# Ledger of designs, part 123: VHH binders against Protein DOG1-like 4 (DOGL4)

Target 1, 232 residues: Protein DOG1-like 4 (DOGL4), of Arabidopsis thaliana (Mouse-ear cress) (q84jc2)
Amino acid sequence: MSKMRNLVEEKFLEFYESWVIQLELYLHQLLIAHNNNTMSETELRHLISKLTTHHKAYYTAKWAAIREDVLAFFGSVWLNPLENACSWLTGWKPSMVFRMVDRLRKSRVVLVEAQVKKLEELRVKTKFDEQKIEREMERYQVAMADRKMVELARLGCHVGGESVMVVEAAVRGLSMGLEKMVKAADCVRLKTLKGILDILTPPQCVEFLAAAATFQVQLRRWGNRRHYVTHS
Below, E stands for the ipSAE of ESMFold2; O stands for the ipSAE of OpenDDE; V2 stands for 0.75 times the mean of E and O plus 0.25 times the DockQ between their complexes.

## First folded at step 16 (VHH)

Design kf91 (from kf1 with G56S; framework vhh_7z1x_3; at its last look DockQ between E and O 0.59; V2 from the best seeds 0.75)
Fold by ESMFold2, look of step 17:
Structure kf91 (fold): chain B 232 residues (1-232), chain A 122 residues (1-122)
Amino acid sequence: as target 1 above (232 residues)
Amino acid sequence: QVQLVETGGGLVQPGGSLRLSCTASGFTFSSYVMSWVRQAPGKGLEWLSGISGSGSHTEYADSVKGRFTISRDNAKNTLYLQMNSLQPDDTAVYFCAKWDEYTGTTYEFDHWGQGTQVTVSS
């Protein structure tokens, strides 16, 4: 069962519900576009642009929310994000998107050798960027543990306003570090998405975006349907 | 069984108006995004407009934005398309359609109406 969510988390979940509804409206357009060989390249590019803008809007809203309370995205207890340091930073691991590309190659799209080479280069770069972020998170965890131990020792031997100020500074430092890392992870996610769309032709982009939107809408609606059944 | 039935088509002069209706049954209408799609003679399918289950969100293809208005009446399980300023290029069979995450298999609407003919001539 879920615990009480704070106000920042509740407002973002409300945003996300609306965002997924809009994504399904775009999915309806994609369902027609990938079955219609007479749609002009200009029309396809406009639809692809709508989807790209919609994905960017998600991150714009997320970054505003994490500026207010990044720990809301790691759960209701801010200590848990550090305990789950090997869990990916508030989202899907960026390199996982290539599984969708691989599935499309098996059934929906034919990629020329030049595209395959570029996609493999992008996959390697994405993995490298992931590992760089993982190393930064590991360094941050070590540094925070050492500092937290020292600050807690000082707090244990000290009472009054100075002890509260030290704890508040440590919490603020943790939040700033986590926000930076979440934004870095999200930037890798966006760069990877843009890279894939730049390599694929417009019809192939429509196929990719349709598959991605279908999966995301299915996950949300299945979760909502399951929630309705279990709570009604 | 899901059923979608379009009505309201017909012959109209250029510049005229028509309102299409799509009556739905066999599913919880208010829970689903609905779309209007058309097929002109000798052409492929063209997505026109969509509306969320509650009616809170709508989208329009550029070709019909400002001329067509999608709406729904969830109490009557009916989807509407108000079409104004009709031109000969709007001549087509008009369908309503839905997508379902459980019955849709891959990249296609899972249910369509039989369509209603709209002809704009003279």
Scores: ipSAE 0.731, ipTM 0.907, lowest interface PAE 1.0, mean pLDDT 80
Fold by OpenDDE, look of step 18:
Structure kf91 (fold): chain B 232 residues (1-232), chain A 122 residues (1-122)
Amino acid sequence: as target 1 above (232 residues)
Amino acid sequence: QVQLVETGGGLVQPGGSLRLSCTASGFTFSSYVMSWVRQAPGKGLEWLSGISGSGSHTEYADSVKGRFTISRDNAKNTLYLQMNSLQPDDTAVYFCAKWDEYTGTTYEFDHWGQGTQVTVSS
């Protein structure tokens, strides 16, 4: 049954498609900048700003959408299976970015000791925050699996006016909790990203952003190709 | 094999115009974001403009914004760069560039042509 996409899903799909395209355009800029040692710091900072603004726009749109229907983001019909497989609480896992940094360190990026120390501190903090959210999610899941949910499910089978109200209330409660968790996760993401960018030099930022953008675009493109092959 | 062939370069006076073309082959042209980049003598590569596969999204560097226009004809597998109000600083070899999602961890453009020389001189 082709899950009828709700309006939120449709709108966000359109947004996301556009957003990813724009990201790829920015990626081109980042790639060239990364290979251009003649770019001024000002130019690099401008490019970094473009990317950060772009990411902010995503979360702005996301947060607006989750207010309407947070449940849509747990199905994420706009994401392909590969993207979904890499998703943690409706987005990228914050701790993953440190792996990217580590990879960069092994390649061309030379970090000074002070940077390494700061990154490690940030890593520890990020992991802590991530775990905290995971614990909250677990708690939430346990709470949802309780007798009330079973009752709601039973009530949902008995379509009466009163039962609808109860179900609606339950769904609202669920949604509110999920929204809170999603926002918390997003905050950790944003904080982590900002933290990394604050530690890195502009050239390093460009490289990092290029890596991140590459990863996102690759997931999108690879996932889509696989999806088309399996459904053709 | 992916091929990109840039044409349309030449000598032009300051304030003049040129239209560059890039003919693409060996891949589904409409599925890829394409960019124009240039390299001036003694300088690094400079990104100029990019366009989405459908042409719905375009981006420009500040250095060329308002003067250059990127476009594409997917039926002809051709990328264009209309360059107006050319300045001496625009003298460079211009390349059409494609990024391949399969290049893995290499943060480089994997495909560009031989380029076309643009010289702006009085």
Scores: ipSAE 0.879, ipTM 0.958, lowest interface PAE 0.5, mean pLDDT 90
Fold by ESMFold2-Fast, scan of step 16:
Structure kf91 (fold): chain B 232 residues (1-232), chain A 122 residues (1-122)
Amino acid sequence: as target 1 above (232 residues)
Amino acid sequence: QVQLVETGGGLVQPGGSLRLSCTASGFTFSSYVMSWVRQAPGKGLEWLSGISGSGSHTEYADSVKGRFTISRDNAKNTLYLQMNSLQPDDTAVYFCAKWDEYTGTTYEFDHWGQGTQVTVSS
């Protein structure tokens, strides 16, 4: 099923395309920094700050957009089908970033025991926060089967101003609930990213950010280049 | 069969200018972000500038901002670096680089040119 793009979708598509292009430009910088042991701590921190600011800019734009149309972020038109298939509550699944952390165990800059312990504590906390959000989403989905929602669906079959107004109010309420859950999930994402970057040294932060950006850009390229052949 | 070939390097006096070119083949050039990277004698790789596939986005390292200009001609499959106000510490081998996919071992560019030598001296 195709969907007409609304103004929010068109604006965010333009924003996201530009944002991903800029992410790949930062990836190129990270690839060089990762393979250069002579960069100063100040230079590495400056690059890390550029990436942190870039990710914060994404959430600033996203939260403005979801306030206008949160449903645009469920099955987003600016994401290809592969990216959409890999989404958890409109974005990356927080616990998945620890896959990038696991790769650091094979890096030239070895994680010390204290860092390993803190990263494991953060992983457990992230999983807990993630599961809390999943339970909220389950409650939200179950509420769609509530008798009141069934009654509103029946009223939606009527042609008339009164039933239309009641249905519109219910849809606005549903959208507000989704907006709160999406923001809660995004807060877990930002807390997880900040937590990882706070634990890692600057060279390890560069490797982690290179891994994360590589995954994001590569997933987009795979989805854009490959056509899935569907067999009946 | 991705190939990147840099040209335009040479000897130039301080304050002079050079234009480097990188000719690309074996891939859809206009679909890729491209970068210029240099390596000075006895130093590590330094990222200088990058440009999006369409040319709509450009970035520069602080060390070259205002002096160097990256550009591309997608019809000619060519990447350019216009270098102005050259200084002795710009002496380096200059490479164009393309990133396509993770190499399976490290986070690095998977395609490089062979480089072109720039020497800034009298």
Scores: ipSAE 0.802, ipTM 0.934, lowest interface PAE 0.7, mean pLDDT 87
ESMFold2 (binder alone), look of step 17: mean pLDDT 81; pTM 0.818
OpenDDE, look of step 17: ipSAE 0.861; ipTM 0.946
ESMFold2, look of step 18: ipSAE 0.713; ipTM 0.904
ESMFold2 (binder alone), look of step 18: mean pLDDT 81; pTM 0.819

Design kf99 (from kf1, 16 letters changed; framework vhh_8fcz_2)
Fold by ESMFold2-Fast, scan of step 16:
Structure kf99 (fold): chain B 232 residues (1-232), chain A 122 residues (1-122)
Amino acid sequence: as target 1 above (232 residues)
Amino acid sequence: QVQLVESGGGLVQPGGSLRLSCAASGFTFSSYVMSWVRQPPGKGLEWVSGISGSGGHTEYADSVEGRFTIIRDNDKKMVYLQMTSLKTEDTAVYYCAKWDEYTGTTYEFDHEGQGTQVTVSS
């Protein structure tokens, strides 16, 4: 019901396409860094910093956009159907990233016992924070069935300036609840990412970031291939 | 089959210029980020430069920024590396590279050619 809805979607589509292209350029750098034992710690830290800044830029842009239209992020037009199917509250599920961390235990650069312990503590905390958000989502969905929603449905059957304004105000109120939950989920994502990078050595950070970027880019390619097959 | 064929290498004096070419086939060229990577004698692979499918995004390693330019021609399925102000440290075998997919074990490029040798010496 907002004329600004399409503008938010258009702006974020342009941003996201550019952001993913830049992520793939960083992936190429990560692939080389992962296989090069001659890079200095300073050079590796610089590359890790570029990726950290890049992910932070995504959340900065996302939070500006959800302030205007959070619903644009549920079934996003800038994501293909496969990417949308794999989303948990408008993004990656924080606990799943530890599957990429588990692969480091079998890689050429093995985790030491102290790192394994810290990563397990972080995994438990991340899962706990994730479950808090899932409980908030459940409460939100239950609240949608309360008397206020019944009243909104009834008002939607009547045409008039005041009735339309009341419905718009109520929908905006519901959207504010979703915005708060999406931001909470994004905070868990950022804390999880930072926590992992703080525990890992620079070479391990490069391997982890390469795995994460690889998954994101490949998922997009697989989903786009489905479009060519089904809509040829 | 994906194929990448590098050419244009040779012997040049310090301060000289050289243009490398990479001919691509077997994939939708304009849909892929392309990179130039190099391997100096006795060292590992070093990333040099990258360009997005449209050519709208480019990135350079700090060691070559301001001296090298990456260009692509999607109609010809070519990517180029224009090198100026060459230094002895630029001596390496140069490969063009793309990343296609993860096989479950490998974080590496799909580069099919033998590369092209660049030697910067007086």
Scores: ipSAE 0.658, ipTM 0.871, lowest interface PAE 1.5, mean pLDDT 85

Design zg100 (from zf24 with Q1E T7S T23A N35Y L48V A61P Q87R D89E F95Y W112R Q117L; framework vhh_ozoralizumab_d1)
Fold by ESMFold2-Fast, scan of step 16:
Structure zg100 (fold): chain B 232 residues (1-232), chain A 122 residues (1-122)
Amino acid sequence: as target 1 above (232 residues)
Amino acid sequence: EVQLVESGGGLVQPGGSLRLSCAASGFTFSSYYMYWVRQAPGKGLEWVSGISRSGSYTYYPDSVKGRFTISRDNAKNTLYLQMNSLRPEDTAVYYCARYSGLEGLTPSFDYRGQGTLVTVSS
């Protein structure tokens, strides 16, 4: 709600808007490839590689930004309220991608039994990693409310160099803890994405990436409709 | 009042080059993504290049990728399009456009200039 944005927020806002525009261009290429059954395996692998590189670029930029201001990613100004409502620890919930895989399998049964088994094993592992991070986040929230933190907050109400420095050191420690948790969540996201792409054939990867990108783009458009003001 | 004024169009032979300029006024130029869009005779509008607020990120459809380069000078409120290896198919009126968001998978614009004509012919 604040009209003020810090430099990290402004820089990442421009990056993210640009990243989404490029994702939409790649989505168009994925939809064309999905409808073209004559594309070579080399051509499909090249397109999949473009998407993989694009997602890696997002995490490279995000990790640089959270090193400067991790709190910018909790309630991000570059996301609309609907996108923020659907976020889990600053991004998509890793297990949600298996819903996309399940939906594609039901619409056209092209997965062999061996792939179904590997995807189920990956799904279980991903949920386990998610729950581990959720438990760490709960511990963090509880620790923020402990008596030591309450005492440090009291000291922060006093004007004085020593008290101010002690509070600033504690806040820096809290931010480092959040950064570690966000990076852990992002590692689960990347591991899950890579795992799915490793199990699927190139045509199936194109279909999966097209479905995922379509959902991300549509979610942004639906949320923006509620805040979109056009002066024609 | 928002104004976009294009210049630099003209007649050029296939394989030639042209540089288009757009002078922007009436808004904070550095706060907006900017695009070049074109309209060939008897055809609809087609976007040919986009650039982020700072100029750090640029976008091109495959039809112009490697041949066209978009750039901006935020201190001078000016947008540029360097067009190389021009083809007869590039013949169009070129417009400077202020980005307002997406309609479907297509960039949408709230303001365009009057345009500058580019003719590629032998």
Scores: ipSAE 0.074, ipTM 0.591, lowest interface PAE 6.7, mean pLDDT 84

Design zg55 (from zf24 with T106R; framework vhh_7z1x_3; at its last look DockQ between E and O 0.80; V2 from the best seeds 0.77)
Fold by OpenDDE, look of step 17:
Structure zg55 (fold): chain B 232 residues (1-232), chain A 122 residues (1-122)
Amino acid sequence: as target 1 above (232 residues)
Amino acid sequence: QVQLVETGGGLVQPGGSLRLSCTASGFTFSSYYMNWVRQAPGKGLEWLSGISRSGSYTYYADSVKGRFTISRDNAKNTLYLQMNSLQPDDTAVYFCARYSGLEGLRPSFDYWGQGTQVTVSS
């Protein structure tokens, strides 16, 4: 089903496409760095910094876009159905990255006890923050269903000039609430990512970022293949 | 047939400027992410810059950031690279390349130009 794209969607689609391509280029660098044990710590830190900056740029763009149309990010047209299905409040679920770290530990990443402890603390904190947001979201949904949505539904039955203004105001109110929720979720994502990178050594950071990027691009690839097969 | 043709290369003194052009044909230019890549003598390929379909978003390698500017004119099917403050280590063959996605986990470019030689020397 080809969704009609609005201006916000179109713009962000282009951004995201370019952003992902750049991520793919960075992924290649990360993989090279990971396989090349000759890179200095300074070089690794620089690479890490580039990736972190890239991620920050994404959220900067996202937050600008959600100010205009937060609803565009619920059912994002720039994502395939698989990517959307894996999304939590318009992005990756913060607690998921700890599973990624666990997988790395099971493979070849050796963490010292102090790191393990800090990661566990961060995991608990992240999960708590995640749950807090979920509770707020539930509260928000209930509140909206009880008041605003009912109003909107009533107004929808009476299409007049004044009704349109009221509907628009109601939608704006809803959007503002959603925007707050999305930003809150993004903050948890950013904090979690920063927390992990602060705990890991530079080589471990590179490996983690490579794994994360790989997961993202593979998810996109697999989702696209499936989508094209079903619609071709 | 898809074709990319680079022009604008030449000999320039250190500190000088050049503007490269890449003319595309045989495909919908405005639908693709375009790139500049270079190869110095005895060195591998180095990605320099990329630009989104409309030209609204650009990216640069650290080696050229602040000195080079990528742009495009979709009406003319042309990609540009403004190169300022050129240095001897910028001496290379410069290629225009169309991004095609990942092969495995490696970025891939499906079409390249013939390249244009840029030589920076006193």
Scores: ipSAE 0.886, ipTM 0.965, lowest interface PAE 0.5, mean pLDDT 92
Fold by ESMFold2-Fast, scan of step 16:
Structure zg55 (fold): chain B 232 residues (1-232), chain A 122 residues (1-122)
Amino acid sequence: as target 1 above (232 residues)
Amino acid sequence: QVQLVETGGGLVQPGGSLRLSCTASGFTFSSYYMNWVRQAPGKGLEWLSGISRSGSYTYYADSVKGRFTISRDNAKNTLYLQMNSLQPDDTAVYFCARYSGLEGLRPSFDYWGQGTQVTVSS
């Protein structure tokens, strides 16, 4: 319980709560636009831009926070246990977003062949980038299990003073590695989102963003209600 | 007993300024995201601005961004809206509202003030 860690968690908790409320307000706007077909292409593009800006604001705040305490993002206090259980390296798994795209393809005869081809190319590239990060995660896990880390952990438990400083330096190094990995994952998320929005028409973008926001908001509500108890 | 009371409305000339206040009672004001919403004559409700529980994070509708500033004083249980560069289209009843979450997929506000009338006319 360090003061700096508590401050980062408290500040990001307030940020995230307000960010989610604004997402809920944007979701309502997306659903109105989708259901009523009343907005011009210019108005739809502006709404899509607002969602994109909102999403980028999240990563701006997140990257500022992880510079101070990346470990706050592993088992985050601003996420409920269900949200934390569904996280892949502190956020959504990039390839999973294509399941939402697939729903558009199944329920609507709206995607032209050129879009289908570009979406498949993007899906393959996203999966490739995701696998690179998973290999980095594996290397990080091997480093955590290596003899030096085990030795430092033992030393920290048994001897005070200098052994504490050595352990703290090792933990700092591990935190820097995690920060780099989290930022790499977030870059894949942003590239994937931009790629999908660049391929889709404005009405399709609205439908996609509405589906994504609905899932995010409902996952939070399901976890917060705490009557998610599976009885077998 | 939860209560929100707006004050500060009135008649103002185009280009003028007004500061609206909303005094809250009956709940822990510092724990809630607060909002300003307006209703122009013959039109529906328009969300204008929201502010996080400590005041650190604010959001604005495009129609008021750069002209209006939301703020709060948790020690006084008071929400503010500083309105600058007022336009005839800003004529409306202005409401203070507490955000309560979603009803289905629709944003819900559980408590509203009575509203304060703002008229922008020469």
Scores: ipSAE 0.802, ipTM 0.925, lowest interface PAE 0.8, mean pLDDT 87
Fold by ESMFold2, look of step 17:
Structure zg55 (fold): chain B 232 residues (1-232), chain A 122 residues (1-122)
Amino acid sequence: as target 1 above (232 residues)
Amino acid sequence: QVQLVETGGGLVQPGGSLRLSCTASGFTFSSYYMNWVRQAPGKGLEWLSGISRSGSYTYYADSVKGRFTISRDNAKNTLYLQMNSLQPDDTAVYFCARYSGLEGLRPSFDYWGQGTQVTVSS
């Protein structure tokens, strides 16, 4: 869909490109920290904090953009967002990040039993939060389907101005609901990221953040449009 | 062909200010993420700041955050660096550089200016 992007989408994609370039610079620092065992805990925590702040900045910019036009992130027609609502609201399902943790455990990172228990608790919490969002989206889909039936019925009536107002109200309700759901999903993503970083030691956090940044940087290089996902 | 030319360097006293300019030619300036990098005597390159294509998004190294401001004027094909509160350890050659992507997992800059000397000394 060439030339179908609106201004909000174009500006956010510019932000995301610059955000990824800065992530590449942080990835370089993470790789140095991984290979330079002389970094102090204070230096490691500073780098981890910079990555956390960078991810928060991503969500701040995204939430500002969806406040302006949430439908810009779901396609060119207002019906498409509902058809793709189960595509996990502009990003990776939050719990998929645990595949990265699992991968690191099998190759490089040794976790003590207490960490494993806390990670499993966090995984369960994350899945619970995902399920809450899915249930809310289901209720919203039902409400939107009822409004579509009203809109279709009114297309057969002789009140054109009121048909436009009903459509505009439905679009406004859709936009408000989608904004709420995207923010909810993003909050789960951010809370899960911070939860993982709280459970891992600083060297383990550096390993995790390097793997996550590498994945995201490589996805961008491969041409994937993943500007809504900050980890996986 | 592609050319980047820095100007505005010079000698300043500690606490002083300078504004560097980088004039671009031979490419569509507004299509590129642009950067400032410096090299102190006997030291390696230090990335300082980057700016998105439109100028709407800027990033800074910790060493200069709050003191330096990157900006661009795409109509004039010019990149700027406003440097305030300069100290002797800011003494370096300052380069503008064009982001070109990654080589491996390292950010790469494919075109550089000749550099402009900034000396902070009493």
Scores: ipSAE 0.634, ipTM 0.875, lowest interface PAE 1.5, mean pLDDT 81
ESMFold2 (binder alone), look of step 17: mean pLDDT 91; pTM 0.913

